VHH binders against q9xw16. Designs and how they scored, part 175

Target 1, 132 residues: q9xw16
Amino acid sequence: MSGWNAYIDTMTAAAPSIKRCAIVGAADGSVWARTEADNVFKASEEELKTFVALFNDVTQVPAKGADIEGVHYVVPRTEESLIFGKKENTGFFAVKTKSAVLIAVYEGPNEVAAQVRKAVESMQTYLNNAGY
Key: E = the ipSAE of ESMFold2; O = the ipSAE of OpenDDE; V2 = 0.75 times the mean of E and O plus 0.25 times the DockQ between their complexes.

## First folded at step 15 (VHH)

Design nb63 (framework vhh_8ghr_2)
Fold by ESMFold2-Fast, scan of step 15:
Structure nb63 (fold): chain B 132 residues (1-132), chain A 121 residues (1-121)
Amino acid sequence: as target 1 above (132 residues)
Amino acid sequence: EVQLVESGGGLVQPGGSLRLSCAASGFTFSDWYSIGWVRRAPGKGEELVARIDPYSGETSYADSVKGRFTISADISKNTAYLQMNSLRVEDTAVYYCARPYSETGWGFDYWGQGTLVTVSS
């Protein structure tokens, strides 16, 4: 149980199409909170450390793609604080705040992806305003 | 490299029409990105006049242009359009094609260079 689990609950309530998600430290990829049990976010400590380091130079990411939960995603493009990936009918959105990286994995068409992106960006704004 | 390139601006008389084009490169319209048209006139702030989600086809318009302007997108050409009818002197502005990073249009991550639209006699 952590206070950060409330933010996981808020994101999943806002976009029920989020299958798994996590909030991790931007500096080290340490897990602050994640979905658990039957929808557990299954990224290793080493994978998360590698993933958050991608935000140090997002321009390199489209050439290499990104790995989340042992799945390799094609990254079509990046923005300064946003990495998103696609693999068939699945995808993820990851956004960086001052101190955290939020990662949400979903399944569905572009309409579903738009809902997930909105939820993740809304939480990014909220956490940045809160100093995180 | 993400680029948005506008074209189609010019001088037109009140009541006339223009069609602006926005050619996108470095991303595709199927990649969950809406496209918006933002205008800026001297002495006025920025106004988001139209937005489209190319995947769903959903559009929205500022009250000042509803019924006169139509936004559309051609996914195969990766190009968005703004059809402007019944133009008014008040529509004189630089028009930017911009990619919102949220559905609310509260921020834009990429902007074109702008194209000038002048409505005068």
Scores: ipSAE 0.000, ipTM 0.128, lowest interface PAE 15.8, mean pLDDT 81

Design nb7 (framework vhh_6fv0_2)
Fold by ESMFold2-Fast, scan of step 15:
Structure nb7 (fold): chain B 132 residues (1-132), chain A 120 residues (1-120)
Amino acid sequence: as target 1 above (132 residues)
Amino acid sequence: QVQLQESGGGLVQPGGSLRLSCAASGFTFSDYWMYWVRQAPEKGLEWVSTINSGGSRTYYKDSVKGRFTVSRDNAKNTLYLQMNSLKPEDAAQYYCAAGKYTSWEGFDYRGQGTQVTVSS
């Protein structure tokens, strides 16, 4: 994984409750960078291809939920470029940029969810401004 | 036929209170997680609160914590949102929704909503 791992490191440093995360291509779900070793983001290429396609029509997502790493999450609502979900003490935030989708899986109560969302949205803004 | 019917909206002054209700039918209410979501004029839909199927876990949007309380009565198939210390920023159409977090199919349905206006 290339220089994109620096952005993974930045997000996990900003929100320590992120357990696993990835930056993937918006067109195909190809992995650009992800957490590794004991915190490896375990989604398959096929799962990621399915997941990024959800951004083609986010209004359908609350009716079906979303699958990440083989885990089914309830999605309470979506915004134009944001999908988030919850399952018990775990959750995720996923945001779309021009060329990428950022996915962060976290564990903890709603207090940590706010910090994770902030970290992911800050990176979304940075990448959009950088032309990605 | 799945139905969700919200009620209890209205006009209140800043600092006032309202209690919203959502009557559910056409599905096994006690199997579903329930949500309150809202949409203000010229804004997107935003999540407000979640309650699990048994009522033992609740979650809130940061800006409503300490002011709003979600609860449910599975015997009556009814979801509630107690809203205290209402602010002008809380003015919105409020919807209830249902979903199955343990299902790989996941299914969310929303009602028609109830309008909340906060004005002096």
Scores: ipSAE 0.000, ipTM 0.101, lowest interface PAE 19.1, mean pLDDT 81

Design nb8 (framework vhh_6fv0_2)
Fold by ESMFold2-Fast, scan of step 15:
Structure nb8 (fold): chain B 132 residues (1-132), chain A 119 residues (1-119)
Amino acid sequence: as target 1 above (132 residues)
Amino acid sequence: QVQLQESGGGLVQPGGSLRLSCAASGFTFSDYWMYWVRQAPEKGLEWVSTINSGGSRTYYKDSVKGRFTVSRDNAKNTLYLQMNSLKPEDAAQYYCAKSTYGDWLSPYRGQGTQVTVSS
């Protein structure tokens, strides 16, 4: 899977504070690519299916939060195609494209969070323009 | 207009070395993070290395760590990739790109430089 793996490598290179990330199918949460080995993205198929379904009604998410890799995150607000969460020194950004959901988990202060958000949103724009 | 021109590729035996160069023009080179990416025949585009605008931070694909070194000369608007201990798996067309996803995922601006490693 050299194709989708290149997008994982791109996001990690652009924002090195990303600890783990994945690209999954928007319809079913199927994994297209994810970080592996020491940085393995550990979400189960069942968890990812639940997570991508959140994009069907993002207005409900701030009241409930979101679970990624068995960790419960507080979600302060959402946009139609963006969910982000925070838990102490860790956080995530997730964006929906036409066919995919990109999820990036990071560690660090607010300065690195801004870099991670920009990286994920830039990739979202690229993939949407590419028809994904 | 932004222009990037790669050079330094060639044929090398396994274990050999090559130094790639990328001459940049049309933008303020010292303001941008730069990337090396490659595409092998019948494979997708792969990220290889990243260097920040000042050259103080570098990042590498796991399979090239310890063998490849990225560097830059901001006074000369030039990016470099020193490739040591080359393996057959490193054979590819190599491209440089500035820090925008559209540029590095689809480096349509140039032909790149070909690296061939005989078995």
Scores: ipSAE 0.005, ipTM 0.160, lowest interface PAE 13.2, mean pLDDT 81

Design nb9 (framework vhh_6fv0_2)
Fold by ESMFold2-Fast, scan of step 15:
Structure nb9 (fold): chain B 132 residues (1-132), chain A 119 residues (1-119)
Amino acid sequence: as target 1 above (132 residues)
Amino acid sequence: QVQLQESGGGLVQPGGSLRLSCAASGFTFSRYWMYWVRQAPEKGLEWVSTISTGGDYTYYKDSVKGRFTVSRDNAKNTLYLQMNSLKPEDAAQYYCATHKYSLGTEDYRGQGTQVTVSS
């Protein structure tokens, strides 16, 4: 396994409710690692390029929503370096570090969402401490 | 030249313990995250544990949580895995690994150390 794949494994171990996730380049949305097999993260690189650009001005995101894997999510609000969305029983959390954007898609109620957010924010701290 | 050399494997009875070591050279060990990966006969590679650069964060595969402890000594360029309460399903070749963040997918692994758990 690549080193970035170990971080994917680390996130899913921390929050088993994550259905699919990826680590992508903050500048261009290029995929560094993603879940595979039964949990393949299906976003195109073109879609990811558009998505990571949202971090250039997070204040505009709630008005437009966000698209991940061809699914349009309502974004109720944003925080510094954090975008999260909801669509019925499915949602995502995305956080930006200096060099990367981490995206985790989950399915489940609010308790599940809280666990996923904690895992993604832990990984964000993790990468920032490493200078990424 | 990056080199990773594992040691400490062996044969133990179920419930026994082993401590694995990984000696690193050829890169600035203290700037890299390290992890342990294993491969059992006729099975794929399986992630076991991750440790951050300073040891501030550690993560484990669910089936080893509470039994295995990863640690590192940056002064000695050495990574460790303390394995307690070993089970037959833990038998595998164990590898330490790292990667260069700036190159994304590049990965470095050693030759591994064999762990056998038999009664």
Scores: ipSAE 0.006, ipTM 0.241, lowest interface PAE 12.5, mean pLDDT 81

Design wc1 (framework vhh_gocatamig_d2; at its last look DockQ between E and O 0.93; V2 from the best seeds 0.80)
Fold by ESMFold2-Fast, scan of step 15:
Structure wc1 (fold): chain B 132 residues (1-132), chain A 120 residues (1-120)
Amino acid sequence: as target 1 above (132 residues)
Amino acid sequence: EVQLVESGGGLVQPGGSLTLSCAASGFTFDDYALAWYRQAPGKKRELVAGIGTGGDTVYMDSVKGRFTISRDNAKNSVYLQMNSLRAEDTAVYYCAAPKEPPEGYGFDYWGQGTLVTVSS
């Protein structure tokens, strides 16, 4: 968690509409860093393990949706390293790097979602280039 | 060119029912989830219901149990069955679809909308 929290801070500064986010291990969903206190990312170890396994075959995800923090989201579509979902005025973007999955939960319309996607993809690129 | 054409809106009394239909074209319909949004006077647009490629559904909490979203892949159509309608359901209802990769942030294409008015 320690040093990885700086990346959480970078993403939330770039996209203030991110309500909660986390960086987790791609292999097992172990939490490396997450938002804390009033914005604590509340996902069980079992849920995160299930979630990161979705990246093993993203083509199946739009058929069944995805669960984050006990909330079920419809998944409009996926890309090889991107899953995103929607429910009411809430959404998420999750991107996979070599070793990590970045998850950001936000609230707001598509204009807000665009900023959130940009922030997580920028971090994805940075971490991939750093060997993570 | 993506086209979404809604129909089925109208005036109905509280407790009544309506079925909205959306005909879609210009994209690989079977590969994407689809949604219904609404916008009431003076309010922001909100996601009412969504349906995945395998029939997985999500609903706004205030409509769960009253509204049912469905899809017909053979007809490239999505439907919203609305039962037990309330005055607060009065809104323009929009059919929505995602943009094709690599663009998009959710349900980014909307139709022109169909007006639902619930009034005595």
Scores: ipSAE 0.799, ipTM 0.906, lowest interface PAE 0.7, mean pLDDT 90
Fold by OpenDDE, look of step 16:
Structure wc1 (fold): chain B 132 residues (1-132), chain A 120 residues (1-120)
Amino acid sequence: as target 1 above (132 residues)
Amino acid sequence: EVQLVESGGGLVQPGGSLTLSCAASGFTFDDYALAWYRQAPGKKRELVAGIGTGGDTVYMDSVKGRFTISRDNAKNSVYLQMNSLRAEDTAVYYCAAPKEPPEGYGFDYWGQGTLVTVSS
């Protein structure tokens, strides 16, 4: 386990609705840490490379949606460092730090999404302050 | 003030069709994806279909091939064509839109809903 796994554990502990989570390099989508065991984050390297590139122009993402782990999500809207998507009773939040992208895939009604966003944004703030 | 007004619901027999409409106002319609949700008695509200600003669509698995979401930006409207309706499709259907930044966690604005009852 890398030191980055601790941050995965922190996010998943903060939001129980998170099913899978990953920390990846913002530049190339390389996986730094991810949930494993029963909740393996399964996005491919190529998919993550494409996904992190969405942050180069978030304004276009609502037009096309986003793919994570082979699942296509509709993206209601975006912010400069925030992309979130929905599908059925699932969704994701992805936030960009200085050097990383944090991705959390969750399951549940909309009411759980607030906690998920809070968890990933809290980690975003922490990592940004730490220089990551 | 964001307004979402659904219409088109009603009673229909299994196998029948309905078209739901939603008139939206109070936000920049063209900038956001829209969605239809539904809530059946005793169940949580669930995303039925979503449509991006570029026409990208997402459906729940149980409605794929039967339901079609579309939008008309000139009319600030979103539609849900429902074909081959089943009893399990019975629910209140809601038009949904996201909140503008920085608030929002998905589709956060909802209309009052329109009741769809599928029964023989």
Scores: ipSAE 0.916, ipTM 0.957, lowest interface PAE 0.4, mean pLDDT 96
Fold by ESMFold2, look of step 16:
Structure wc1 (fold): chain B 132 residues (1-132), chain A 120 residues (1-120)
Amino acid sequence: as target 1 above (132 residues)
Amino acid sequence: EVQLVESGGGLVQPGGSLTLSCAASGFTFDDYALAWYRQAPGKKRELVAGIGTGGDTVYMDSVKGRFTISRDNAKNSVYLQMNSLRAEDTAVYYCAAPKEPPEGYGFDYWGQGTLVTVSS
């Protein structure tokens, strides 16, 4: 978990509009690392278990939306290993790797959303290449 | 090729109601969530309401309980029922749709908008 915190720092540095993020196990939603201190990623264990299960069939997600940190988001559409959602002036991007789900919650307009997507997808590629 | 055409805007007194409509074409309407955004003068566009492919909804906090988003897949249309209108609801309202994969960051297509003015 200590070694995983460097990846949290890498994502938040790449896209400063990320306000909170986490790396969680794809099978069970267990937290491997997350933003801490004043920007604590505060999704519950039960919520994360439900959230990662959405990747079992991403085609169903736009029908019902997604919840993270007690916030309900509309999901415009999905891709095989990518779920993203919108609520008011906030949003999230989540990507699945072989073993994990990367979740980034951001604030800002579509301009910053592109940077957030790039940050999580770059890390997705890196972790997949590393066997995770 | 994607087209989103808003209608139904106008001048309304505070406390009044208005229904916005959006006709969509150029994509498989049933496969995507749709949204309404608004932009007041000098401000950024903000998400007012979104509706998922199965009817799941999200609202900005200041309109919840007053606005209702709905969709009619047979007509390729999305609607915004606006009740109990207030001066702060004055804005250009935009219908929005996501771009088809692998591109896009949210709701990436917008129409030209329809003006809603709430004033007495």
Scores: ipSAE 0.588, ipTM 0.846, lowest interface PAE 1.7, mean pLDDT 90
ESMFold2 (binder alone), look of step 16: mean pLDDT 80; pTM 0.799

Design wc10 (framework vhh_gocatamig_d2; at its last look DockQ between E and O 0.95; V2 from the best seeds 0.00; counts 0 for: pae E 2.2 > 2)
Fold by ESMFold2-Fast, scan of step 15:
Structure wc10 (fold): chain B 132 residues (1-132), chain A 120 residues (1-120)
Amino acid sequence: as target 1 above (132 residues)
Amino acid sequence: EVQLVESGGGLVQPGGSLTLSCAASGFTFDDYALAWYRQAPGKKRELVAGIGSGDDTVYMDSVKGRFTISRDNAKNSVYLQMNSLRAEDTAVYYCAAPKEPPEGYGFDYWGQGTLVTVSS
C-alpha cells in the first residue's frame, strides 16, 4: 500500500481519463503496483509476463496485436519503448523503463489518448532518471 | 503527404452487402495497422475494424461475424466486406492510419469518408 502505489496515484492525478493502470517488472511482468477497488487492473501475472516480453522485439507487435486484461487490441505501430493499442472506444499505452513497464488503459477519443500518453511518458522519464 | 481514399459506399437494402476499399499513399503501408471507423449523425466516431501489419484483426462487437477486414500490401489497400447490413450500420465510413513516430495516439489520419446508407 506504499512505495510504488504513490506513482500510480501521480499518473491518475495527471490524467484522470486513465481507467486502470499498473507498474510491472520489465523482466517478468511481476506487479509492483496497480489500481485497485473500483478501478482494479485485472491482468494476471501470466498475461503480464507474456506482455512485457513483447518489448524484446516491438517491431513484431503490430503484426500480432496485444492482450491486456483478457482484451485483444490491435496495435497501430510501436516505438522502441512504446506499445499502444486500440479496440472500439478503449485503448492502452505501455512504456518501458530500465526496470519497469507502465501500462495505462483508458476509454475515450484521441483527445483522451493524448493526455494518457503524456502522463505515462512523463512517468517513464521520471523513473528512468531515478534509475528504474 | 498521407492520403487515404475510400470508395464503395452506397445505398443498400437491409440484409445486403457492400465492399469498401481504401487506397493509401504517403507512408510505409506494410509496417502499420490500418482501421475502418464510422460515424452516424449525432454519434461519436467508432472503431469498426482494425487489421495489423500481419493479419491480426479486431472488430466492434456489433459487427463481429458480419464484417471482414482485409489488406493487400502489393496494392497499398485495405478493405471492409460488410454482410448482413442493418439500418444501424448507416454511417460515413472512414479509412484510418497511425501517424509517424514520434506523434500519434492511435489511428490519427483519416480519409474523407464514404457514405453507407442501409434503406429503411
Scores: ipSAE 0.799, ipTM 0.905, lowest interface PAE 0.7, mean pLDDT 90
Fold by OpenDDE, look of step 16:
Structure wc10 (fold): chain B 132 residues (1-132), chain A 120 residues (1-120)
Amino acid sequence: as target 1 above (132 residues)
Amino acid sequence: EVQLVESGGGLVQPGGSLTLSCAASGFTFDDYALAWYRQAPGKKRELVAGIGSGDDTVYMDSVKGRFTISRDNAKNSVYLQMNSLRAEDTAVYYCAAPKEPPEGYGFDYWGQGTLVTVSS
């Protein structure tokens, strides 16, 4: 396990509704860490490359949605360093740090999403402060 | 103030059709995705269909092929065409919109809802 796996564990511990999670390179979508075992984050690097590129112009994302792990999500809105999506009882939050994108896929009623956002944004802040 | 006003609900027999409408105001409509949710008695509110600002669409698996979400930006309205209705589609249907930044975690604004009852 890489040191980045600890950050995956921190996010998943902070928000139990997170089913899968990944930390990827903001530049190319390379996987630095991801949930494994029973909750394997299954997005391909090609898909992740496309996904992280969404942060180049987040204003266009609500028009087209976003794909993660072969699943298409509607994106209600975006922020400069935040993309989130919804599908049925699932969703995702993706936040961009200086050098990484944190992706958390969650499952549950709408109410759980708030906790997921807090978890990923907390990690975002931590990593940014650490220079990542 | 964000306002979402649903209409079009009612009683319909199985196999019937309804069209729900939602008039939205109080936010930059064209920039955001919109959604329809529903809540049946004793169940959690669930996302039925979503439509992006550019006509991107997402559906519950159980409504695919039966329901169609659409929007008219000129009218600040979103619609849900429901065909081949089933008893399990019975619920209060809500129009939903996101909060503007920085708040929100999905679709955060809801209308008062419109009741759809599918019964023989």
Scores: ipSAE 0.916, ipTM 0.957, lowest interface PAE 0.5, mean pLDDT 96
Fold by ESMFold2, look of step 16:
Structure wc10 (fold): chain B 132 residues (1-132), chain A 120 residues (1-120)
Amino acid sequence: as target 1 above (132 residues)
Amino acid sequence: EVQLVESGGGLVQPGGSLTLSCAASGFTFDDYALAWYRQAPGKKRELVAGIGSGDDTVYMDSVKGRFTISRDNAKNSVYLQMNSLRAEDTAVYYCAAPKEPPEGYGFDYWGQGTLVTVSS
């Protein structure tokens, strides 16, 4: 229902390996939009609150990893507004904008990870430029 | 230049054990997660285990309880203890590290690999 759903569609179209994604509030993890129906993004409110708080000190995240949708990921490294994780044949990329965190969960080999990162960072840039 | 050098592979009987080692150089070892991948003939490389810059670990489901990843930051080394080995564990095992920021999207650097053969 929200106008934010168009941004979900844009990211999934840009990187078909994205299985689920969401746009959540950076302060509290509230869901602004997410993939639905056959690809429901299933993180709980409590998990999202914890997840977005990782951006308060990204330098600590590689030491302890990250959880999303009940899956624990190793975090190879971080950047000031980027956290990404790996588990088996899956992974995630998360980027922070001024007001939101964009989360994309993908499946596939390493070759698709670059496509996913580009999709979320392009949207990050777009939303930052729009004041979000 | 980033270098990752694996060792410890070999031929082992089913049920046996091996310890793989990876010596790392050319990057700030303590700041990054490290991983072991493997590639069996005709298969894609798959993440076997990852270890965060601290104590955090992740394992593929089929190796949980049998394999243990560890690191020694003083020696710039990461290890994979493999117990209860099975024929399906036969593969070339690779040590892997991420690129330095701002680039990278996973574990982007790879060693030459070390062959593990589990004969049945």
Scores: ipSAE 0.491, ipTM 0.811, lowest interface PAE 2.2, mean pLDDT 89
ESMFold2 (binder alone), look of step 16: mean pLDDT 78; pTM 0.782

Design wc11 (framework vhh_gocatamig_d2)
Fold by ESMFold2-Fast, scan of step 15:
Structure wc11 (fold): chain B 132 residues (1-132), chain A 120 residues (1-120)
Amino acid sequence: as target 1 above (132 residues)
Amino acid sequence: EVQLVESGGGLVQPGGSLTLSCAASGFTFDDYALAWYRQAPGKKRELVAGIGSGGETVYMDSVKGRFTISRDNAKNSVYLQMNSLRAEDTAVYYCAAPKEPPEGYGFDYWGQGTLVTVSS
């Protein structure tokens, strides 16, 4: 079992509205860990390579949106290390650490989005403090 | 302070059309994505349509082909053209914009809403 899967479990326990999530390499989008089986995170490595490159200049992302798992999301705005998107009652939060990008896809009303953001930001802080 | 003022709601017969308008102020309009949400009686709020700062659009699957979102940067306005309206489109419609950092998790500034009722 990958040690990184423990971090996936921590995030999904903290925010039950997370449907799928992954931890990927910031440089290349390589998957370190992801949800599997009935909650499999379906993004290809090619899509993830494109996605993590968005963090090279987040200010350009609201113009075109972002694609995760073949779904196109509108991106309302970004922060230096945060991209979030919306489509219908689904959304995602993605945060960049020193070495990784954490992506969480959720479903639910907008009020649960705050729980998901908190969960990914808590993990972002933890991993940054651990040197990742 | 961000202000969003909607107009254009009303009662319409099934198959009819309405255009919703939203006048926005208090932020750099051209740099933000903007959205229309709706909340039907007894249901949760959902994103109906979004438009990026570059004009790229996203739609809820059930309205795709019937609704068109557009923006007019010169007027600081966003619009929702609604065609072939159905009873299930009955809802309060909200114009929405993102909060500035470090707050927010989506489109968190809402207008007052405008009621759309589709019935005979």
Scores: ipSAE 0.577, ipTM 0.812, lowest interface PAE 1.5, mean pLDDT 88

Design wc12 (framework vhh_gocatamig_d2)
Fold by ESMFold2-Fast, scan of step 15:
Structure wc12 (fold): chain B 132 residues (1-132), chain A 120 residues (1-120)
Amino acid sequence: as target 1 above (132 residues)
Amino acid sequence: EVQLVESGGGLVQPGGSLTLSCAASGFTFDDYALAWYRQAPGKKRELVAGIGSGGNTVYMDSVKGRFTISRDNAKNSVYLQMNSLRAEDTAVYYCAAPKEPPEGYGFDYWGQGTLVTVSS
């Protein structure tokens, strides 16, 4: 695959507990690639634009929480290029690269979350090294 | 060293109320979200309620409208007010906090828990 869908496939292969994921533009939240069909990532254009803007000041995010696919998550804390959230048995990890934001939604306990975080951060490193 | 100490559990009748308290120490309380989890025998541990540093809240669907999470930063404490208790709310309730960077995957520290039994 020459398109961004190959990176979606790589992340989901590395962490099968990822239920839905997307790669979006860091400046505007435009979708570059996302899971489709039965695993379609269901965020609106407006929601994604709002979400990527959270990376402009991650220190404010635990006070507000974050919305993905119409679901409001509590954000326990953040790191400079990482936002993660929790609600019930669902969670997400979002990481920022130079040009992109990777978002992965998963279900499961902290052992599952660890695998998902590793997969997303591995892709973040790869894309940063590729100039994205 | 993060410490979380829960209190307030006990035996109550269906329809009753309890308030759980958690005293936290050993981390930057004001900037982090805190949560309450529960685990019933033979079930997975589940997130019941979470509260962000600005007071924003999330709730498990089955407790929304019955449970209220709150925090008191001056006391380093988080609370769970439980109303209209049901038999299915019977569980050990855990206070939870995130790990400091760079580690963590959510709410990674738990206290020892406090048992809530809803029975007649």
Scores: ipSAE 0.749, ipTM 0.881, lowest interface PAE 1.0, mean pLDDT 89

